# Ledger of designs, part 59: VH-VL binders against Large ribosomal subunit protein uL10m (mRpL10)

Target 1, 224 residues: Large ribosomal subunit protein uL10m (mRpL10), of Drosophila melanogaster (Fruit fly) (q9vpl3)
Amino acid sequence: RGKINIQRPKAPHYERARVVAVTQPKYPELPKAKSCFKTRAERTQQQQENPYNEIIAREVRNWLDHSRLVAFFHLSSITADDIFRVRVQLHKQNLHLKSYGSKIIEQAVKNTRYEAIVPLFHSNHCIVFSPDPEKTAALLRIVRRVPQMVLLGGIVEETMLSRNQLVAYAQMPGLHAVQAQLVQTLSQAPGHLIQQLQAHQNSFVQVLDVHAKNQMNEETPKST

## First folded at step 3 (VH-VL)

Design p45 (from i3 with heavy chain Y101W D102E S104Y L105F; framework fv_imvotamab_arm2)
Fold by ESMFold2-Fast, scan of step 3:
Parts: structure tokens; sequence; C-alpha cells
Structure p45 (fold): chain C 224 residues (1-224), chain A 118 residues (1-118), chain B 112 residues (1-112)
């Protein structure tokens, strides 16, 4: 359980297919004219023709359906060693870090209540799943030390939450009261849930836009 | 701990039907694919097919498509492999195995020996 | 179908000495996502297969450090740095890059 740092994490929860996004093999900015690698569009097209995509898409849907906590992150360039350390810390809290290609996610969530999350995955991304929503505080504490992972939002008890709402949820006293309110919202007002998903989708798109602008600004040389 | 427990050995005649089982425990049964692998006496391993217990989606090896049926009952955390009409060439050890995240088999059942003879 | 060829067919080895098993695929095992889905299994006499290595070089939980995997593309190697009596058995490579998934023919490791 982490008392001995030499103890290795459970291998099945730290597998490459679960972490690999279509854009992850393209670590530096892609030299389009000189690239020996398939473009993102070409890789995405080839992946959707591969039967393996169907297996992973079904796994993604199952994780979404059976996780009471799902958190979405933008993932900037990070070393294999650093992401491995993050996975180890998360696993100790029953938090499962996964990464999937955008087409696989689109295939998994198409025609489901989760379809609103698709815009989150047009950039480099990763997802953390857990059956325990009380682990949200532990998740945010761990990720706070990983600047390459930027929280975009999440789903708690099937309710879409923006970044700020998820942070607020993690800090609330009386977590059971919040869970009861979320359950009531889901049961009583399907129209409100649809409105919330649309609002969160727009907020997520805005967060992605802000993050993209911040990334461009960070790459610009500045006189100090 | 993760365990896959298979049904006992079977002795059958050609033309008979058979259904063998693989019961999963110690993990979320619906979160993992279950595969079936054949090992003929003194030979290597052959992949037969896989099933996703959550929705019973199946994928078969072309060599086994139409020869066997793979199914699962998630209420009793059990996967099945069945034949409508056995042949002598079906004599083999049959293993069920859980599929990990990366399309590899991480945990295996103890095997079910099926003997088909006249 | 991708054909997986293992060499040698059998490997007699002295206790405490290293053993090396090779696996060659008829086509590249690099998936369209850039990863290689090659695993190694151990089958002891009278027992079911056991996972040793996944994705070329990653040891599965509980697998001793003496086992290591390496390779790329079409050529892969499983090494046992110091063979112990319990390592007797048949070793198989497996690919899951393309359907149908296929296994190597197996390599028997025996103590001489």
Amino acid sequence: as target 1 above (224 residues)
Amino acid sequence: EVQLVQSGAEVKKPGESLKISCKGSGYSFTNYWIGWVRQMPGKGLEWMGIIYPSDSYTRYSPSFQGQVTISADKSITTAYLQWSSLKASDTAMYYCARLGWESYFDYWGQGTLVTVSS
Amino acid sequence: DIVMTQTPLSSPVTLGQPASISCRSSQSLVHSDGDTYLSWLQQRPGQPPRLLIYEISNRFSGVPDRFSGSGAGTDFTLKISRVEAEDVGVYYCMQATEYPWTFGGGTKVEIK
C-alpha cells in the first residue's frame, strides 16, 4: 500500500493502451513536411479501422458507467517516469489514470449521456476514474503537484461539473449531503441535467481555449 | 484475489453437445474481457475468442467462428464456451483467461480437459 | 494472420546460467497507435499459462526480476538472467496487435 516504495504498482491498471492518446507518440511539435510518422488524422482513421478500437471503446463506456467519479484533464508533455509516479500515487487511492485516442472516446460516448465530453478530447488528454467520489480531494491534492495535468472538469454521480464546481465539491464538509443533492437533481430534473451538460460543455470549451492561449503565450519569448 | 475457476473434465462422444464454464471472482467481472484459449494435447496455445460480459459482445478467431459459441451470465459472474456438435478434433485442454487493459491475458483458469472419442 | 516463430524449440540450461528465447513475427507488431502488443507467458508442467511480460518489456505483478523482455518491430527476446529449477516449462510469446491474436509455437526450458 505504499509503505514500501520498492513495491511495484498493479500492472493491469498501468497499461500503455489505456494511456496512449493518438497525439502522445508526437511528443515534440509535429514537423508536418518532414514527418516519417502518420499525421494525427491518418492515425485516427487507421485506428477506427482496427478491431482493437471496438474493445477499448467498450471498456471506456464501461468505466464511465461504473465510475462515480470521472475527472478530465488536459495533458501537456510529461516524461514516462513522471506519469508513472503519478499513476502509482493515484492507484493507492483507487484512482485509475487512463488515456485514449479522441476517436475511441467519441465512439465510446456517441449516443450516450456522455457525448458532451467529446470537445475535451480534441487536444492531448487523460481521464481519472474511481468508484469512490470521496476521493476527489485526494485526486486534486495529488494532481496539484503535476503542472502538466490541467483539470478541465468531471462527472460526479452522473452529474457534469465544471473545474470550479469539482474543486468546490472536493472541499465541501458533509460529502453525503452533496451526494444526496446530486442524486435528487438527476432523478427530478432530466431537463436540468441536459442544460447542465450543455453549460459544462461550453465551459469546458472555454477552458480549453484559455489553456490553448496560455500555452501559446508560454512559448513566446519574453524580455524580463 | 483474482480467480478464474473452470468446470471439471468432460468425456464426450462425437455429435454430442457440451457447455463448459469459467467463474470469475475477486474483481469486477463486467469490467474485463474473458478469452478462451485451446491447447491440443502436446501442442501450443490457440486463441479462440473473447467476450465482454457487460454487454455480451463477442469476437471470434476465424478458425473458430461458427464452430463454438461464447457467452456470459454476469449475474453469476460466469463465462461459457459451448459446442452444438463435438468432433474428435475438439479433444483439448480449454483455458479461460481474463484480458488486461493492453490485450494480454493476465489471469488464467486452471483449464477444462475435454476428451471426445468414439 | 501474423505468424509468431520462436527459437529455439528447446533450451537445455544449467542451473544459475542465463537463458534466452527469441520470438519473430511475420509482420511488424507496431499498432497504429505506435505501441507494440507483445507479451510473454510461462507454462509449467501440468499448470495453466502465467503472464510474465507485457508490452515487450514490462514485468507483470509478482514476476521475479530475473525475467526481462526486449525487442522492437518483428524481433523480440525474453531473457532469464539466472535460471532456477522452478523456471522449467514452456514459454510462449503472444501478439495482440492484429486479429486473430496469435501465439508462438513455444520454447521448452529444461535443466541439463
Scores: ipSAE 0.000, ipTM 0.445, lowest interface PAE 15.0, mean pLDDT 76

Design p46 (from i3 with heavy chain L99V S103Y S104P; framework fv_imvotamab_arm2)
Fold by ESMFold2-Fast, scan of step 3:
Structure p46 (fold): chain C 224 residues (1-224), chain A 118 residues (1-118), chain B 112 residues (1-112)
Amino acid sequence: as target 1 above (224 residues)
Amino acid sequence: EVQLVQSGAEVKKPGESLKISCKGSGYSFTNYWIGWVRQMPGKGLEWMGIIYPSDSYTRYSPSFQGQVTISADKSITTAYLQWSSLKASDTAMYYCARVGYDYPLDYWGQGTLVTVSS
Amino acid sequence: DIVMTQTPLSSPVTLGQPASISCRSSQSLVHSDGDTYLSWLQQRPGQPPRLLIYEISNRFSGVPDRFSGSGAGTDFTLKISRVEAEDVGVYYCMQATEYPWTFGGGTKVEIK
């Protein structure tokens, strides 16, 4: 019963593509009379007034706040049929694959504890959400078969984790207490384990880790 | 156990102010939108607006912009619908409803009947 | 505003027989994300509305499997495969694709 309607008729997608194609402005497009009198600032403001962007940006924030598992992926070129099959497999495990524009993500996370994720979304990307962190292992098993999806990092139990830390979390025995302790250990001040995992991270994941630590420090005020 | 509990029925005279409430429980109040819907006696449903309690962002139907104020107090998990000056045409049943992740207006309050008469 | 038109205005039906309600939007309800935010609500006499179906065809929690939704673009249908006495009430379609959110005029389901 998730937002992922896997059984949705395919006809609406084809119909929509055709409508978009026939209604898309063709170059050279004659500018509309009203738009030619607007300042650059007014044009920019009108572009930002899309109700869809407001709704989706707040829903992204809501997904982030209510999901105990969030995984970030770089997404290479993939066919509609292939991504549909992946979405079906993920949905069976209560894993929800979502894709959002970079501007929407930036708008959603700006001035929030999630701001560190913005650099991950400057190219093709997707996000997987779940209320169940025990599904991390299932997630990684499914995406291992999808070379177009490259894990960048994630958030588990409100704690930002690098790619390697998330992999380590997935490999733990299925005891909730043990997994919670692992999350805390991986996300605390630099230790030998964290340093070893971090040595294999790409630059964007390292930025996420640094920002996550700063974010955690802001959430837990210093008392000296 | 998601519940939205609304304040009791109100009988008012034209020109009076009124503030009715919708208290959420059984879920994370600040992270779900709350919408308000009007139903005039014997008529259908009219969407009035929504609020996101986490940042108090509001969006109104054009028909209700300037007619009512929607607000929320997250410390007591309560959303509000307010009139500065009631009119007889405001006589209606008012519902609050939660907007879930995938669901517009998924859980509804029991309704607050507002009667405005001279 | 997107106008939602429901037919019929009332649907008298014999117990155990099927009922069908149509909803037509004045423009496509498909978002750029590919999702169609078309929902169906049920309001029993003297009760608040309740969500039956979201995104065209998905049943909400606790909704019996005799209720089904279908459709695409601008034309949508709610079907009750075998109407029961508790199904008496007014049914509304709703769109959340564009602000302002709008409802159909309602269809009253009655037992003959």
Scores: ipSAE 0.005, ipTM 0.443, lowest interface PAE 15.0, mean pLDDT 76

Design p47 (from i3 with heavy chain G100E D102G S103D L105M Y107V; framework fv_imvotamab_arm2)
Fold by ESMFold2-Fast, scan of step 3:
Structure p47 (fold): chain C 224 residues (1-224), chain A 118 residues (1-118), chain B 112 residues (1-112)
Amino acid sequence: as target 1 above (224 residues)
Amino acid sequence: EVQLVQSGAEVKKPGESLKISCKGSGYSFTNYWIGWVRQMPGKGLEWMGIIYPSDSYTRYSPSFQGQVTISADKSITTAYLQWSSLKASDTAMYYCARLEYGDSMDVWGQGTLVTVSS
Amino acid sequence: DIVMTQTPLSSPVTLGQPASISCRSSQSLVHSDGDTYLSWLQQRPGQPPRLLIYEISNRFSGVPDRFSGSGAGTDFTLKISRVEAEDVGVYYCMQATEYPWTFGGGTKVEIK
């Protein structure tokens, strides 16, 4: 909306920053994106076959380890065509949309600094991963057109951010120095980010509960 | 546009081998399961099996386990259905379909007619 | 295996009149996760199948609103409120609750 930095460096400085980013060591190939929803085949395989569950948990760990951007979403009912369009748009921006069961996420993040995210996945959810945190703005632009996906929060440069902090990050100039400064500033907040993420999820659940109750009450006629 | 394009019709003799293809385009091929469905002449639909192209994991209907092989080559975004030795009873239309949200078969190939006769 | 039984086998309908197709499963299609994996497919003459409805009652993209699905447990219904010429074809129910996945025998909708 407003300008965050009105004295941006000239184009050559931004070009130099991009060149530096391109010359950085590239991450190993990331696992391929999956649907926010799993097919029956995927769900049944995960439940019945322990080796498959271990493979998927390893995949989640790999995504977390290789991604400098992780965004968590609550997911409402969405059509196959709509989720496909979203996935294609995200993939073009090196953003990878994934969905995993809560038990698999818990298994993947057990004994890691990310263990505290498990409560975010008690309801329908999906996760977007990317090795490039500069893609946060592209992510939010794409998801803005998908009301079924509600941003809960995320992880940027190994730092947990609330929804509002991710929105603020997306509005910042895409320079490595600025990004590092933002992450450093946010990391000085005393240990309350997880509580903020849980509070946002709880507020959303309360809104859903009110909607469900209103719908049920309106659909239930009362005797005269 | 999301599409599955299948190989052309085949006419074979009993005992011959055959491999038919299903090429995906317009979507991320490895992100979706692909299913195979048989329809014998004048009959209904039969589920044969599914494959996850990313790791080539397969699940077969018991009726088709050991009778047919499902495979995929993600480098050319193509799934395959193959027989080592065809039987006259394999005469049918074969469809591939993409599995998506709700475990539904949302996108279908045009079908490959396989005729096996002496 | 779950057996899917469709009735009627054929349904001759006058243009503009409603049609109703029933699908009965040999056991409940409610999965342990609470979802019911029942879908309906349409196959027009000489064409591949087309998805109409998934998870009992959800209409797939591009499917006209004259098509509706309902049901629970073992009994499911596909309704066409006003049959048009393009609706001629065979309709199948399908379950993906348990392996192997199974289809109904089909119901042929014909114009009389």
Scores: ipSAE 0.000, ipTM 0.433, lowest interface PAE 13.6, mean pLDDT 75

Design p48 (from i3 with heavy chain G100T D102S S103D S104Y L105F Y107L; framework fv_imvotamab_arm2)
Fold by ESMFold2-Fast, scan of step 3:
Structure p48 (fold): chain C 224 residues (1-224), chain A 118 residues (1-118), chain B 112 residues (1-112)
Amino acid sequence: as target 1 above (224 residues)
Amino acid sequence: EVQLVQSGAEVKKPGESLKISCKGSGYSFTNYWIGWVRQMPGKGLEWMGIIYPSDSYTRYSPSFQGQVTISADKSITTAYLQWSSLKASDTAMYYCARLTYSDYFDLWGQGTLVTVSS
Amino acid sequence: DIVMTQTPLSSPVTLGQPASISCRSSQSLVHSDGDTYLSWLQQRPGQPPRLLIYEISNRFSGVPDRFSGSGAGTDFTLKISRVEAEDVGVYYCMQATEYPWTFGGGTKVEIK
């Protein structure tokens, strides 16, 4: 016989395109401005008041309302290929990686129970949504080896959890464990949970600064 | 209650195939990676690779890539380590171990001794 | 690959005396996320390895208080404050900061 390739066959190009379409957010095209009757000032204000943002904000609210697991990440510079690989791995576990602008998130959660999360999104960020909170362990295993994504915290069964609380939750099996974690979290004031999530973001920025400085020091050659 | 139980000792000849097992119990098998570690007679520990049982995603040490196959069957909470063609240099104790999210091995199987001789 | 060097190769110790094991990495073990993936394992004669310490200094559940870990960057130490008969075995450090994950060569703790 001819030589048999024992390596896993690559998916056809059209299947990769399909996977990308399924895993990435689906946005309607921005409406083309067709009005020529407004003054320059009115046109400038109309461009700033982008109606497309309301459509996307509604999508964000829908994800928040229908997800039992929401995880917030700081996102450092990452290649399109790397984020695509992560997105595919996450999708396999019914985990949906989404990236939205800070203004859109603020618009989406304003005057809702989710408004407290707004400060988490003042820097580069992404969010993972899932209807299945049992996938928290799978999420952390996948993201753990992606240094560009750093967990800030999340929401499980509508309860805000810090990074450490999410890690602890992930190590507990089943609905009974969820109830135990919720009791622990619900015993704290909501403001304290938000403060903990913000503290993780600030601590990570500080760690990145120290790491960058250490890298610069390591690159400095020794004098002879 | 929480344990990893490995298959029994094997005596094989060079060129033969072999598949050894590691059965997890007392915990959520699909939520933890399983790693394989080799210990040659009288020597230290060598990491071979890991598998995530939920989706069978694997990562191998470069020195073991193509030498062995790691797989898992989540329906029976069992991970496997397999050779298509054994060599005398494969004689060793093989351990499976459970990996935490912080990438350390917190639970170890009892080991499977594999002896390959002509 | 990160090379993990342990010293001493063997440590004969009198019961009740302290023991100290050093582990040195060829590169810093600080991951880009700020954590250090350095753990210590104990292997008693005829038994599988057992986790003692994770992330440099955290004792695993059920591990006696006499075991402690310390260190940073490339230099790490496992200390046994008062060696007991059950502490006989080989001790390994392990790094999981960079693939491939690597172990130290081991340190044999023996009773005199």
Scores: ipSAE 0.000, ipTM 0.434, lowest interface PAE 16.4, mean pLDDT 77

Design p49 (from i3 with heavy chain L99S D102E S103G S104Y L105F D106Q Y107H; framework fv_imvotamab_arm2)
Fold by ESMFold2-Fast, scan of step 3:
Structure p49 (fold): chain C 224 residues (1-224), chain A 118 residues (1-118), chain B 112 residues (1-112)
Amino acid sequence: as target 1 above (224 residues)
Amino acid sequence: EVQLVQSGAEVKKPGESLKISCKGSGYSFTNYWIGWVRQMPGKGLEWMGIIYPSDSYTRYSPSFQGQVTISADKSITTAYLQWSSLKASDTAMYYCARSGYEGYFQHWGQGTLVTVSS
Amino acid sequence: DIVMTQTPLSSPVTLGQPASISCRSSQSLVHSDGDTYLSWLQQRPGQPPRLLIYEISNRFSGVPDRFSGSGAGTDFTLKISRVEAEDVGVYYCMQATEYPWTFGGGTKVEIK
């Protein structure tokens, strides 16, 4: 249950999604679609407004600095109704879904410890932030029902984790006091995480297929 | 400390426009939902709608859809509730409140009394 | 819409005696994520509402331990173990499981 939205979707996005679906058969067809980020025209306009980009870049840095959980997703076409329902479910768990242009992300993280994430944002993307790393399990439960969002990896307690490491972290909620220690144990070198994230970007169709299969598998008990 | 400070009382005539405000302080304004709640004189609470200031996503109660507009200005950490044309039935106390991640209102403004009479 | 029904409409209570307020929803308040988004608010005369209890039974910061919440599914109860003069006011239950979010009609607690 949980039908939350009666928002009217934009007709142009709906027609666009159908055209994309027939030309790219590996993508699921959506009746209505809305990007997780601004339209092409809006992104171009923002790039021409340098002071505005610097303000948004500072906002991104603040989110990164104050969030103990950051998850990165590839986003395929999604309806306004669907993304709104996802935002509502995420918000109830103190999870905040945001989208920023790739140039703004690059500007925000350049010369910081987060610079390694830049390659993730060459295609459609969105980011989920939370001050509470214990919400990783809730995050994965919610996105399991959203095939348009494909988990690429994330940052937990300032440590970069791959998709598989985030899944493992979610299975070990344990005591909050020991979460940082668990993250350190699960972590890999940033280069390893970046390689996995770049592979996902370079093999998007295969990533979607794997994600779809994993979504089905995650709905069954892992011990079976 | 977290504070929500609302604009002062208003006395208006039917057909006039009105915009009331709710200024947040002591927290990250864009990280929380702001909701609006109406309380008619001597009556209970009615949820009107909510806004997520970070991207201005709004959700309205069906009873208030098309009757009011909820907006927010991140640069001055202020949320707004506005009417294009007031009716006598809009006479009420209006509260803004910050929603926690579990969908409940943790912090409330002091209220703005709106009186609409001819 | 989920309809929230509160009983009684008013509760005159002798100082120091217990008070109990019931809230019934027209549909289960269990969200798809497994949690129940049922809260209780107190509104003292001339003041804005104040959060007392969230997620059925959790007391909000600064709320006295004489307040307790219980229930599941569609039936919920707020109890005040020993009513004090400062507890005079109207109490509301609220659900945030489904849109639109809805409040109960309120229960007025008065000292006899």
Scores: ipSAE 0.000, ipTM 0.430, lowest interface PAE 14.8, mean pLDDT 76

Design p50 (framework fv_imvotamab_arm2)
Fold by ESMFold2-Fast, scan of step 3:
Structure p50 (fold): chain C 224 residues (1-224), chain A 119 residues (1-119), chain B 112 residues (1-112)
Amino acid sequence: as target 1 above (224 residues)
Amino acid sequence: EVQLVQSGAEVKKPGESLKISCKGSGYSFTNYWIGWVRQMPGKGLEWMGIIYPSDSYTRYSPSFQGQVTISADKSITTAYLQWSSLKASDTAMYYCARLGYYDSDLDYWGQGTLVTVSS
Amino acid sequence: DIVMTQTPLSSPVTLGQPASISCRSSQSLVHSDGDTYLSWLQQRPGQPPRLLIYEISNRFSGVPDRFSGSGAGTDFTLKISRVEAEDVGVYYCMQATEYPWTFGGGTKVEIK
């Protein structure tokens, strides 16, 4: 597309590497391949992977690396018009609403400290990214009007936070030092926080599954 | 001060092309939608469509889809309304207006561009 | 499309007296987010429209307090408590709940 947009994060990692490769020496340094230690099955799986998916996975990794605010949502059924209005409202606050398949998210966070978030994306989901953590209050204000989006948790200043911890962060004064200190104080041991995020996702999904089964029993009287 | 300034009046013949402009100032141009509204002589207001300048996403009224093109150039904070081939029925006052913070009203308006198509 | 019907078509009013304009929509203007996107515009002779009221009852910046909006669902009212000479013009209601956005036919307010 080629248009410059100050509301977008920096170009995907692959694009940046591509530009640098054109301007620098012909032989760019390659990360040391561990291919000689990989199994045949592992290499075959990599060969069969869609190259487009790897490009998108790099984009997701770039968003995670360059966003100081990342919020995870469960997304219930919503019309195209309604989600469009939400995207526009969020964009005005430098908040970027993205949706990616669980396979792509898994590829993006594999072998990173964020790998534990993968279970959050096994159902309908979306993610909001921003370079500005002070926008957390604006995010929650906008999302309050969208019952189809249910906050699961997020990452602020590279620290994983539960839903309640994000709400607490949003209510703090805009003093950077105070907010940074609060993030440290709110941050429980990573294992405990990850467990809380997974529990919230599982509880919500379980409620939906029970409701769906009850609706199925009511709506299908004698269909073959 | 939020201000929308439109291009001057146009007198055209049927079949001619035309592009009119709406320049925004005093606000973050890329963060607000711009809408276009037609008012035929002695008639009421008709919504034509909107554009989000940041990504040039457009939405048109079904009555105007295919009749006009809405575009924007964020480098000069200007939105455009364009006809490939004018008709006598296009004679009207055309207004641009900014959508408000929640994208649900038209809060600031341009002065209007009168387009006359005759002979 | 949502049809917006305004009454009366014209409202001759004596200076200092109140004026009332009604707007009725062919279907509910309550958006799925719970808000109602009904606004009122004023157009003085030879001038562009000006926003008066947004989301039923909220006055826009610089709008005198003699203007007030009310209503819900499909029935909305704009009131001018004491009409002044500068209030002469055409008033339009507008809905932004569904695309395409639509306007009322307009109500002309003039001094009798």
Scores: ipSAE 0.000, ipTM 0.436, lowest interface PAE 14.3, mean pLDDT 77

Design p51 (from i3 with heavy chain G100P S103T L105F Y107P; framework fv_imvotamab_arm2)
Fold by ESMFold2-Fast, scan of step 3:
Structure p51 (fold): chain C 224 residues (1-224), chain A 118 residues (1-118), chain B 112 residues (1-112)
Amino acid sequence: as target 1 above (224 residues)
Amino acid sequence: EVQLVQSGAEVKKPGESLKISCKGSGYSFTNYWIGWVRQMPGKGLEWMGIIYPSDSYTRYSPSFQGQVTISADKSITTAYLQWSSLKASDTAMYYCARLPYDTSFDPWGQGTLVTVSS
Amino acid sequence: DIVMTQTPLSSPVTLGQPASISCRSSQSLVHSDGDTYLSWLQQRPGQPPRLLIYEISNRFSGVPDRFSGSGAGTDFTLKISRVEAEDVGVYYCMQATEYPWTFGGGTKVEIK
């Protein structure tokens, strides 16, 4: 009897399951050699927390370097069930929600292009990573329904963008070349994180100078 | 290797209390939901409830709300299912199962047989 | 609650012949995110359940190629192309679209 010849499916869903397995904590069988040094590590762990922090900081650096989309959020109080639902929906779009301590993020981005993000993590926060910048619109659609997550800004194609610039990027047509050009244009605008900090410093200095001039002008005419 | 290991079979009398366990190993215990499933003798599977061990948040099936208590101790990577007062109708095989982020169930524990008789 | 109905209740098959199991839900299983969370489980005699298929048609790791899933909305099918002795057991469909997550009544696959 002839039967239907069904080829092996290599569906996106199988790839997503594989990605979940890769991106969630993976515990490969520990080599016997490393297990022998576990007791030694335990005895010095409370004295040397820096080695652990550097390992996690390197993980954060790798996520930043290998993700073409990174979004930063302030996170208000949220239930485990709600964050689980959000994480599942994000994962289906190849978006990976991660949380790291402020000190670890600071160590990860120190002396790098991304150092300007440190002030964003003063309060409760989380980060979403993706290798696919075209998922920015999907990210914003999902997060719009989660009031506990407030978008602060992000990085697209290694370019830091403010909240408004990320929203603008998400609203562009699905042509990658056009979106890449827009990112470059937006990054040259005053809204860029580094440029915002520098522009605000320059604006403050300018305001002080104008105030000083006005004060002088006010006094001079009255003395005459 | 990811494993869920459940406590051994129990034989109890009506009115007695019982607490059975499900110990996770080989993965980050606090990052995955654990669910409990009942299978009465010769019958199908019934969803009882789930727990997120990181903060002990629980959700029960309406049929089991108030009938059982689900808890977890993350320090020993163990989830629990507890009865304050057993009934003969609680006689069943009880399974625990891990729920990964894609809502598939993997792995399942080996099961704990609970027999309640006079 | 979403009610899951499986047919047949039992499926006696000859070794090497195909088997087909149907699962129908009382409501659409399409989640608000656009995906359908329908899974198939196998329970061999004296063993715990084992995941076979997730999200309608995706075969889980280590599951033989002879198992396949199909369907949409409210009507789903699990097929075994060539039943082997080790396939004896009870098969369950399960939905995780709405909480509480619910199972079908089960289909017993037996060898004639």
Scores: ipSAE 0.006, ipTM 0.403, lowest interface PAE 14.5, mean pLDDT 74

